# Ledger of designs, part 12: VH-VL binders against Ubiquitin carboxyl-terminal hydrolase 19 (USP19)

Target 1, 103 residues: Ubiquitin carboxyl-terminal hydrolase 19 (USP19), of Homo sapiens (Human) (o94966r282to384)
Amino acid sequence: LAFVKNDSYEKGPDSVVVHVYVKEICRDTSRVLFREQDFTLIFQTRDGNFLRLHPGCGPHTTFRWQVKLRNLIEPEQCTFCFTASRIDICLRKRQSQRWGGLE

## First folded at step 4 (VH-VL)

Design s06 (framework fv_reozalimab_arm2)
Fold by ESMFold2-Fast, scan of step 4:
Structure s06 (fold): chain C 103 residues (1-103), chain A 122 residues (1-122), chain B 110 residues (1-110)
Amino acid sequence: as target 1 above (103 residues)
Amino acid sequence: QVQLVQSGAEVKKPGSSVKVSCKASGGYFNSYAISWVRQAPGQGLEWMGGIIPIFGTANYAQKFQGRVTITADKSTSTAYMELSSLRSEDTAVYYCARTYEFGDSIYYFDYWGQGTTVTVSS
Amino acid sequence: QSVLTQPPSASGTPGQRVTISCSGSSSNIGSNYVNWYQQLPGTAPKLLIYSNNQRPSGVPDRFSGSKSGTSASLAISGLQSEDEADYYCAAWDDSLSGYVFGGGIKLTVL
């Protein structure tokens, strides 16, 4: 997956929050993986609006979205949460510096 | 911190199969791929294939396609490489390596197992 | 038969700067990032340089990498006896859909 609707902001000096706008995520087959300078979102969804934008894909399609980050993170301190309306990803900065952008 | 521990040396007969294991500790097994690389005595390095454990998808070098099977058990953080129809030229040290991959352009091995010697005797 | 081409051997004296070449094609080095591995005798390979010019933690800054077109180079400045090893370049190859290595070069410190 080249693109998924998202936005991000810096939450205080230590964190970056990323919102990914996909509904009806299948929690059992979806997750976020963190490395020192990237994260990978792996998901399956029943979101009809999302699937309409990806012809040929269905509820059993596993989507992969990788983001190479501008700066280093602490993988073990990063978290994610699947909500009814979106995916929230919280990145913990390795250095308490302003990033100016996600990538 | 990150450690890959491979199974012990094997001596096999031509035509048999060998299955080498690679147990990862530390370092996010599910977040990285695992590759297998071999080295025949006095020769260079040769990539055999790799697997992304979370997807279960494996990719094999053309030379080994049909003879090699790479699998992963996420519950035990262990990857396996099985090579069938063994020949004397399969005598080599087999390494597993934690693989960082990003898109189609970035691919490298940041941690290597200690190696497993496989000898195919006539 | 290696996909990437390296000289089979090189030598230098302590304190010298040595450059190790690696030649490929558009489907590998020309399109993808180059990595370098160091192998001491009887030991597993170790990542020396990744993504053309990046050093992992623990690798001295006297090791550096560069890439131009379909070729890459590893430079070792201030050569030391412990640098005596085999060095391999490597990259993903789009046409083969696989990872390829150079034949390896034996570096001798005289």
Scores: ipSAE 0.184, ipTM 0.794, lowest interface PAE 4.3, mean pLDDT 90

Design s07 (framework fv_reozalimab_arm2)
Fold by ESMFold2-Fast, scan of step 4:
Structure s07 (fold): chain C 103 residues (1-103), chain A 122 residues (1-122), chain B 110 residues (1-110)
Amino acid sequence: as target 1 above (103 residues)
Amino acid sequence: QVQLVQSGAEVKKPGSSVKVSCKASGGTFSSYAISWVRQAPGQGLEWMGGIYPIFGTANYAQKFQGRVTITADKSTSTAYMELSSLRSEDTAVYYCARTYEFGDSIYYFDYWGQGTTVTVSS
Amino acid sequence: QSVLTQPPSASGTPGQRVTISCSGSSSNIGSNYVNWYQQLPGTAPKLLIYSNNQRPSGVPDRFSGSKSGTSASLAISGLQSEDEADYYCAAWDDSLSGYVFGGGIKLTVL
């Protein structure tokens, strides 16, 4: 997956928060994988508006969105949460420098 | 701290199969792919294929499709490479390697196993 | 026969700068990152350069990589006897859907 609607911001000196705007995530078959300079969001969704943008795909389609990060993170301290309206991803910076952007 | 430990040397007859193991430690198994690369005596490196353990999906180099099977056991953090219909030309050192990929492409191998020598002779 | 082309051998003396070439095509080096692996005699390969020009921690800055068009180069400045090894370039190949290596070059430090 080349693109998914998202935004991000730096939360204090040590974190970057990424919001991914996909609803109705299937929690049992979705996850975020963190590595030292990228993350991969793997998900299935019942979001009709999202699926309409991806003809041929359905609730059992596994989507993969991978982001190569501008700077290093601490994978073991990163977290994610699936909410009804979006996906929240919290990245823990390895060094507390300002990134100025996600990628 | 990341380590890949491979099974010991094998001597096999032509027409048989060999299965080499690669046990990962240091938190690598769920977030990275594992590839297999071989090297015949005095020759260069050749990528055989790899597996992404979380999905159980394997990709094979065209030359090895049909003869190689790569699997993973998440419970033991171990990847396996099985090569069938062995010929003398399969005599080589077989390496497993932790694989960094982005999108559909393999970028690089950052940690390598020590290698397993497979000798095919009658 | 390898997909990426490297000279079979090179040599240098301590302190010299040596450059190792790697030639490919638009489907591999032309479209993808180039990586370099060092193989000391009797050992497994080690990642030396990744993503064209990046060094893993622990690799001295004497080693550098570059890429232009469908070719890549590894430069070793201040050559030392411990640099005697085989060096491989590698990249993903879009047309083969596979990872490809150069034939490897044996670097001898005289």
Scores: ipSAE 0.034, ipTM 0.726, lowest interface PAE 6.6, mean pLDDT 88

Design s08 (framework fv_reozalimab_arm2)
Fold by ESMFold2-Fast, scan of step 4:
Structure s08 (fold): chain C 103 residues (1-103), chain A 122 residues (1-122), chain B 110 residues (1-110)
Amino acid sequence: as target 1 above (103 residues)
Amino acid sequence: QVQLVQSGAEVKKPGSSVKVSCKASGGTFSSYAISWVRQAPGQGLEWMGGIFPIFGTANYAQKFQGRVTITADKSTSTAYMELSSLRSEDTAVYYCARTYEFGDSIYYFDYWGQGTTVTVSS
Amino acid sequence: QSVLTQPPSASGTPGQRVTISCSGSSSNIGSNYVNWYQQLPGTAPKLLIYSNNQRPSGVPDRFSGSKSGTSASLAISGLQSEDEADYYCAAWDDSLSGYVFGGGIKLTVL
């Protein structure tokens, strides 16, 4: 995916939180992969509003959204959570510095 | 430390197949793709294909489609490249390489295995 | 035939600056990042430059990369005898949906 609705903010000096606005994520087939300077969100969803924006796709389509990060992270200390209303991704900064932006 | 360790040299007859292994560190296998690149004696580098173990998806260069099969065994952190219907022109050193991809494109190979020499002769 | 074009050979003397060229098209270098690999005799290739101009940890700053349009260049300053090797440029090719290498250049340190 070129785009998925999201926003982000810096939580204290050590973390960046990214919210991805997709509902009804299939937990068994969805995950986030973290590397030193990127993350990839891999997901399947039953969100009708999201699927309407992607003609030809359905509940069994695996979507991938990859973000090249402005600064380095600690992959092993990053987390994610699928909620009813969105996906929360918590990035742990490698250096406690202000990023000023996600990418 | 990132390490890719390949199986030993092989000598094969024309028409047979060969299967080369590449054992990767756990962190590599779970977060990166693994590609296979070959080099015939005195020749340049040629990408054959790769696999992203997390997805189980492999993609192949057009030249090798139908002859090459790339697989991964997550339990042993080992990737495999099997090349069938061997010809003398397949004599080469075969490398596995840790692959950084973005989208459906390969960007670069940051760590390489030591190489496996495959000789096809009658 | 290689998709990316490099001269087959180049030479220099110790301390000299040498530039290695790589020419492609809009579907590869023109649209994607260029990388450079160094291959010492009898060894596996090593990533020397990635994403046009970035150096991996452990690569001296004598090595630098650049890209303009459909062409790329690798510059080696302060040439040393241990730099004698084959150098390959490489990039993703959108039209082939594959990763492509230049033919490689043999750099001799005289």
Scores: ipSAE 0.339, ipTM 0.821, lowest interface PAE 3.1, mean pLDDT 90

Design s09 (framework fv_reozalimab_arm2)
Fold by ESMFold2-Fast, scan of step 4:
Order: structure tokens, then C-alpha cells, then sequence
Structure s09 (fold): chain C 103 residues (1-103), chain A 122 residues (1-122), chain B 110 residues (1-110)
């Protein structure tokens, strides 16, 4: 998956928050994988608006969205949460520096 | 911190199969892929295939498709490579390596096991 | 057989700068990152350079990588006796859907 609707912001000096705008994520078959300079969102969804934009895909299609990050993170301190309306990803910076963008 | 420890040397007869193990420590197993790379005596490196344990799906180099099976046991943080229908040409050192992949491509191998010598002889 | 082409051997003297070449095609080096691995005698390979020009922690800055078009180069400045090893370039190949290595070069420090 080349693109998914998202935005991000830096929360204080130590964190970057990423919001991914996909609804109705299937929690049992979805996860976020963190590494030192990337994360991968793996998900299945029942979001009709999202699926309409991906012809041929359905609720059983596994999507992957991988982001190579501008700077290093601490994988073990990163978190994620699936809500009814979006996915919240919290990245913990390895060094307290302004990123200026997600990458 | 990161360690990949492989099983010991094997001596096998032509036509048999061999199964080599690679145990990961330091939390690398769940977040990275594991690849297998072999090296025949005095020769270069050859990628055989790899597996991302969280997906359970393995990818194989064309040359080894049909003879190699790569599996992972998440409960023991161990990856396996089984090579069947052994021939003398399969005599080599077999390495496992922690693999950084992006999308469907492999970027690089950052940590390597110590290697397992497999000798195929009559 | 190797998909990427490297010279079979190279030599240098202590303190010299040595460059090791690696030639590929549009489906591998031309489209993907190049990595370099060092293999000291009797040991497993070690990642020396990744993503064309990045050094892992612990690799001295006298090792550097570069890529241009379908070719890549590893430079070793201030050559030392402990640099005597085999060096491999490697990259993903889109047409093969596989990871490919150069044939390796034996570097001798005279």
C-alpha cells in the first residue's frame, strides 16, 4: 500500500503521534510493528469508504503500510491503539530532536 | 544483544535431507525476517530464501524452489531451513541472518549466525 | 556464478586507499540499495555498509560506499593488515525477486 490517509505531529520533544484515518479495523488481524527506523501497519478493515478506493479488495484483504522514518525511534517504547474511527500510533524518539516531518 | 545461534555440523548421504536451526535472542525474532545464505567451499554467498515469522510466509530463491522449506517456531524463537534431495554440490556452510526488509524487498542482513557446515558425501 | 560483477582480487599496502567496484544492471543496483559485507577468514560475513553509504555502529569511517547508475564502489582509506578479507556487494534484484551477491573480491594487504 503506497498511501493511506494520515497526519502526524510532534508531541513535546520526545514523541511523534501519527493518526491513520481508517475506520472499523479488525483488531484480531491487525497490528503495528516497530523497528529502529520504520513502522509497518498491518490491517484488515470493514471501512466501506476505504474499500471503495481499493477495487477488488474486501474485509479479508490484509493491507500493509510501511513508513521509513526520518529519524530513529525506540521500538520498545512505541505504542498503538485501534479506535472505532482511526489508528493512533505513538513513536518514541531515540534522540530529542525536531523531525520537521515523518518521511 | 542480538544473537543468532545455529545447530551443529551435519554429515549426510546423497538423496537425504537436512534441517538446520537458527535460534534468535535479544527480541529480534518477532520484528525482523530471517534469511538463509549458503557458501560452498572457496565460493561466494548465495541467498536461499527467508521468512518473516509474524506472517509465517517464506520466500525462496528460484534455484531452491521445490527443494528448500523455511519455517519458524515463534514459541522458541527458532527458524529452520530444510533442504531435501541432497547432492554433493550442496556441501556448504549455511548461515542464518537477521533481515531488514521493506515492502517485498530485502534491504540488508545486519546480524549473522556463526554458520552450520553441511557435508554431503557417500 | 554471480549476478553482480566484482573483480576476483585486489591488493594494497598499509596506509593506501583501495576501491572495490561492483557492476550490476537496472533491475538490481540501478533500482535498489547496495550493501557491502566483509568476511574475515574463517568467520561469518559482517555488514560493513548498508543503503549505499551508511555505516553500522562500530565500522570505522575509513570505509565508505557510493553508488552511481548501475555501479557501486567501496572505498577503504588508510588500509590496515586486519582489512585482509573477502568483500561482497549485494542488492535486491527486481527481475529475479531475490537478493543477489557479487562474486566477492579477495583483498590482500601486502
Amino acid sequence: as target 1 above (103 residues)
Amino acid sequence: QVQLVQSGAEVKKPGSSVKVSCKASGGTFSSYAISWVRQAPGQGLEWMGGIMPIFGTANYAQKFQGRVTITADKSTSTAYMELSSLRSEDTAVYYCARTYEFGDSIYYFDYWGQGTTVTVSS
Amino acid sequence: QSVLTQPPSASGTPGQRVTISCSGSSSNIGSNYVNWYQQLPGTAPKLLIYSNNQRPSGVPDRFSGSKSGTSASLAISGLQSEDEADYYCAAWDDSLSGYVFGGGIKLTVL
Scores: ipSAE 0.269, ipTM 0.804, lowest interface PAE 3.9, mean pLDDT 89

Design s10 (framework fv_reozalimab_arm2)
Fold by ESMFold2-Fast, scan of step 4:
Structure s10 (fold): chain C 103 residues (1-103), chain A 122 residues (1-122), chain B 110 residues (1-110)
Amino acid sequence: as target 1 above (103 residues)
Amino acid sequence: QVQLVQSGAEVKKPGSSVKVSCKASGGTFSSYAISWVRQAPGQGLEWMGGIIPIFGEANYAQKFQGRVTITADKSTSTAYMELSSLRSEDTAVYYCARTYEFGDSIYYFDYWGQGTTVTVSS
Amino acid sequence: QSVLTQPPSASGTPGQRVTISCSGSSSNIGSNYVNWYQQLPGTAPKLLIYSNNQRPSGVPDRFSGSKSGTSASLAISGLQSEDEADYYCAAWDDSLSGYVFGGGIKLTVL
């Protein structure tokens, strides 16, 4: 995926929170991979509105969305949570400095 | 912790094929790609291609398109590189390397296998 | 023949500062990160510098990298005998859709 609906903000000096707006994520086949300068969201979804935007895709389609980060993160301290209405991704900064943007 | 262990040396005849293995550990198969890079005796490094094991998707350098096949077996955490129609110019040390990629681009290789010597002789 | 250009050899004495150059074009160094690999005789290459100027864990701070335009440099301060090796610069090339290496430089510590 070139794009998925998202927003982000800096939560204090140590963290960046990213919200990804996709519903009905299949938790058993979805995850977020963290590396020191990017994350990749891998997911399957039953969100009918999302799937309508991707003709030819269905609940069995594995989507990938990779984000190159402005600054380094600490992969082992990053977390994610699938909620009913969105995906919450919490990035732990390697250095506690303002980023000014996700990238 | 992170380790890539390659199969042993091979001696092949012109026109044959060779298949080299690379067993990875330390979470490589779940989070990183694996590339193959070769080095002919006394020469520099040449990227051949790579694979993202969790997706099974391989990309090849233009020079090797049609002759190289890169595969991965997630159950054994092993990547393979098969090179066909061997010529004497294919004599080289073949390395596998853990690959940091973004989209279709490769950024860098952070851990390397020990190398596998392939000699093509008549 | 390599896409990125490096001098074939360089030399220095212990304690000296040595700079290794790497020249490319807008499709590689000009648009992408530059990385440096060290290859000791008879061994696999090791990542020395990534993303222009970052050091992996275990690489001493006397190694540093920089990039300007379509060129990059590796600086080695306080040169030591164990630094005698081949050094390669490397980057992604947008035009080739492939990862390219410099020809490599043989650094001799006299």
Scores: ipSAE 0.090, ipTM 0.769, lowest interface PAE 4.9, mean pLDDT 90

Design s11 (framework fv_reozalimab_arm2)
Fold by ESMFold2-Fast, scan of step 4:
Structure s11 (fold): chain C 103 residues (1-103), chain A 122 residues (1-122), chain B 110 residues (1-110)
Amino acid sequence: as target 1 above (103 residues)
Amino acid sequence: QVQLVQSGAEVKKPGSSVKVSCKASGGTFDSYAISWVRQAPGQGLEWMGGIIPIFGDANYAQKFQGRVTITADKSTSTAYMELSSLRSEDTAVYYCARTYEFGDSIYYFDYWGQGTTVTVSS
Amino acid sequence: QSVLTQPPSASGTPGQRVTISCSGSSSNIGSNYVNWYQQLPGTAPKLLIYSNNQRPSGVPDRFSGSKSGTSASLAISGLQSEDEADYYCAAWDDSLSGYVFGGGIKLTVL
């Protein structure tokens, strides 16, 4: 995926929080991979509104969204959480600096 | 620590195929791509292609399109490179390398296998 | 024929500073990060510099990289006999949709 609906904000000097707006995520087949300057969201979903935007795809389709980050992160200190209405991703900055944007 | 271990040397006849393996350890197989880079005797490095094991997506350099097939087996953390229609010009050391990629582009290779010598006899 | 151009050889004496050049175009060095790989005789290449100027863990700070326009340079200060090796620059090439290497330079420590 080139895009998935999201927003982000800087939480204090050390963190960036990313909200991804896809619901009904299949927890067992979805995850976030963190690397030094990117993250990749891998997911399967039963969100009918999302799937309608991607003709030919269904609940068994594995979607991939890779984001090249503006600055470096600490992969081992990053976390994610799947909620009923969205995906929450918390990035730990490698250096305390204002990013001004996610990418 | 991250380690890539490749299969042993091969001697092949012209027109045959060769399949080289690259086994990854250190627990990062699902988080990175694996590329194949070759080096003919006394020559420089040449990128052949790579694969993102978790997705099965493979990309090939234009020169090798149609002759190279790169695959991965997640259950054994092993990537494979098969090169067909071998010629004497394919005599080289073949390296696998852990690859940091962004979309379709490659950023860098951080860990390399020890190399596999493939000799194509005339 | 390599896509990125490097001189075929360079030499220096212990303790000296050596600079290795790499020339490309707008589709490779001009638009993408440059990396440097060191290949000691009989061994696999090793990542020496990535993202133009970053060093992996374990690479001493006497190795440094820089990029300007369509050219890049690797600087080796305090040259040691252990630095005798082939050095390759490399980058992604947008027009080829492929990763490209320089021809490599053989560095001799006299």
Scores: ipSAE 0.214, ipTM 0.801, lowest interface PAE 3.9, mean pLDDT 90

Design s12 (framework fv_reozalimab_arm2)
Fold by ESMFold2-Fast, scan of step 4:
Structure s12 (fold): chain C 103 residues (1-103), chain A 122 residues (1-122), chain B 110 residues (1-110)
Amino acid sequence: as target 1 above (103 residues)
Amino acid sequence: QVQLVQSGAEVKKPGSSVKVSCKASGGTFSSYAISWVRQAPGQGLEWMGGIIPMFGTANYAQKFQGRVTITADKSTSTAYMELSSLRSEDTAVYYCARTYEFGDSIYYFDYWGQGTTVTVSS
Amino acid sequence: QSVLTQPPSASGTPGQRVTISCSGSSSNIGSNYVNWYQQLPGTAPKLLIYSNNQRPSGVPDRFSGSKSGTSASLAISGLQSEDEADYYCAAWDDSLSGYVFGGGIKLTVL
């Protein structure tokens, strides 16, 4: 999936926060997988606005979005949260340096 | 920590098939792809294909398309490579390798199995 | 034939610096990361350099990689007898949609 709406910012020296703008995420079949230099968002959604942009897809379609990160993270210290309006992903930097961008 | 353990040597007749296993331990089986790479006696390395267990998606090198099938069993953290219609030129050591992939591209193999010798002879 | 081109052999003496070349095209080395694998006699290959110039934990800093255009190089400084092995370069090839290896080079430490 190339076209998911997102933004990100650096939160202090140790973290990067990524917001993914998809609503109505199915928690039981959605997750974020962290590796040392990428994350993969795997999700199913009932978001009618999102699904209208993907003809042929429905609530049981599994979407995948993989992001190659500019710098290394600590996978075991990264977190994610599904909210009503978006997905919040918090990345823990391995080195406390400014990234200047997500990818 | 991460270890890939392959099944033992096989001797097969031309026209038969062989299925080699690769059991992963110590790492996150579903977080990485597994590839199969072979090496004929005295020859170089040749990528055959790989699978991303998390997605159930396999892809194959064009040379092996139609003859190779790569599968994974997440419950046992085991990947399999089955090669059919065996010929004498399929005699080789077959390696599995933990694969760092992005999209449909492979970046590198960071851990390798010990290898399985497959000999095809009458 | 291999898709990436390497010399078939090289030799050096202990303490010497040796450089191993690898030549490709725009669809492989020119567009993608280059990796290097070391294969000691009778063993499985081992990742030596990844993403052009990165070393996995446990690989000495006397091994280094570089890439320029459609070519890559592995440099081994302070050559040691235990470095005697086959060395392979490798990269993804966009036109083949597959991972390709060089033919390998046999490095002899005299």
Scores: ipSAE 0.223, ipTM 0.803, lowest interface PAE 4.0, mean pLDDT 89

Design s13 (framework fv_reozalimab_arm2)
Fold by ESMFold2-Fast, scan of step 4:
Structure s13 (fold): chain C 103 residues (1-103), chain A 122 residues (1-122), chain B 110 residues (1-110)
Amino acid sequence: as target 1 above (103 residues)
Amino acid sequence: QVQLVQSGAEVKKPGSSVKVSCKASGGTFSSYAISWVRQAPGQGLEWMGGIIPILGTANYAQKFQGRVTITADKSTSTAYMELSSLRSEDTAVYYCARTYEFGDSIYYFDYWGQGTTVTVSS
Amino acid sequence: QSVLTQPPSASGTPGQRVTISCSGSSSNIGSNYVNWYQQLPGTAPKLLIYSNNQRPSGVPDRFSGSKSGTSASLAISGLQSEDEADYYCAAWDDSLSGYVFGGGIKLTVL
């Protein structure tokens, strides 16, 4: 995926929070992978509104959304959570500095 | 520490196949792609293809499509490269390399295996 | 033939500054990052420069990279005997949908 609806903000000096707006994530087949300067969201979803925008795709389609980050993170300290309404991704900055943007 | 350890040297006859392994450690396998790059004696480097183990997707250089198969076994953190219909021109050192990919593009190879010499003799 | 063009050989003496060139096209160097790999005799290649001008941990600052248009350069300042090696430039090629290397240059330290 080139795009998925999202927003982000810096939470204190040490973290960046990213919200991804896709519902009904299949938890067993979805995950977030963290590297030193990017993350990859891999997911399957039953969100009818999302799938309607991606013709030819269905509940068993695996989507990949990858974001190259403006600055370095600590992969082992990053977390994610699938909620009913969205995906929350918490990035731990490697250096305590203001990013001014996600990418 | 990131480490890629490859299987030992092979001597093969023309027309046969060879399968080289690359065992990854240090968190490499789950988060990065693995590519195969070969080098014929006295020649330069040539990218053959790579795999993203977590996705199960492999991509091949046009020159090797139909002859090369790259696979991954997540349970053993091992990638494989199988090259079929061997010719004398396939005599080379074969390297696996940890690959930083973004989207469908490869950016760079940051850690390399020690290499596996494959000799195709007639 | 290699997709990226490098001179086949170069030489220098200790302390000299050596520059290694790499020429490509709009589909590779012109639109993508350039990386450089060093290969010492009998060893696997090692990442020397990535993303045009970045150094991995452990690479001395006397190695530097640059890119302009469809060409790239690797500069080695204060040349040392340990720098005798083959050097390869490399980049992704959009037209080929593949990773391409230069032909490599043998750098001899006299």
Scores: ipSAE 0.420, ipTM 0.854, lowest interface PAE 2.9, mean pLDDT 91

Design s14 (framework fv_reozalimab_arm2)
Fold by ESMFold2-Fast, scan of step 4:
Structure s14 (fold): chain C 103 residues (1-103), chain A 122 residues (1-122), chain B 110 residues (1-110)
Amino acid sequence: as target 1 above (103 residues)
Amino acid sequence: QVQLVQSGAEVKKPGSSVKVSCKASGGTFSSYAISWVRQAPGQGLEWMGGIIPIWGTANYAQKFQGRVTITADKSTSTAYMELSSLRSEDTAVYYCARTYEFGDSIYYFDYWGQGTTVTVSS
Amino acid sequence: QSVLTQPPSASGTPGQRVTISCSGSSSNIGSNYVNWYQQLPGTAPKLLIYSNNQRPSGVPDRFSGSKSGTSASLAISGLQSEDEADYYCAAWDDSLSGYVFGGGIKLTVL
């Protein structure tokens, strides 16, 4: 279902970590938007392997990935980090409960 | 595959400090906590503490409070453990390990570094 | 001092079933997941069992874990010479706010 390779896990009772496997993210034009029960990843990348999977797209193409979450989060306490090899997204749960899954 | 590569063996004098490094490869450094576990010759395993690189938060075992400092450099995917006021009892192999957490608790360690031997001798 | 209690040694012969015990308290095994680590001579520890009874990829199904109350067990079926190693149980301890290990057991394959 997802056009971008990803995985996730629950980190303690209060957090969910999501990894998105895309390299060479363009930091100035990429971001993650958090809402109470979803997040949207907006990114541009120079990852040749990823771009090869999307004919007609290039380094200036803006990709969008939206995930509707199983439970509520605290948008203002969520974070993200762009590394050389992937994107890390950390979601802060509104309630300290197990989700059992991301969506 | 995930690989943790540690710095080489150290021989130190009593009262000095040692700083051991642990470089993560395989692209998941910022997503996992890194813990330090030591083992004295012929003895069992002892957890010293750990750090969550993405949050910069370090937690220490009570026994090592005030003597151990654990840090991480996300740009180089490297975690560090510095132990001060060394004694002969600190002679041990020091391991770094990738850590899964459950709340403020540790679940388990899935990948371990090869270990760094630290010998404290006069 | 180890916080979790394990026998110091155990032995078996090839093909035998061996069970390794681990005893704790309500603040550790009684409240938290138990994990098992195997340490072959001269090597770093390796995760063998996590979350009481789960095997990582690559660990044979002849290794199994269980937990009951404040105690846990590791069972090794079809014992092989390659299993000669030290085995550690481990868990989080709520009262210490730390990860604790058993003293380790030296398993000898005769």
Scores: ipSAE 0.000, ipTM 0.561, lowest interface PAE 16.8, mean pLDDT 85

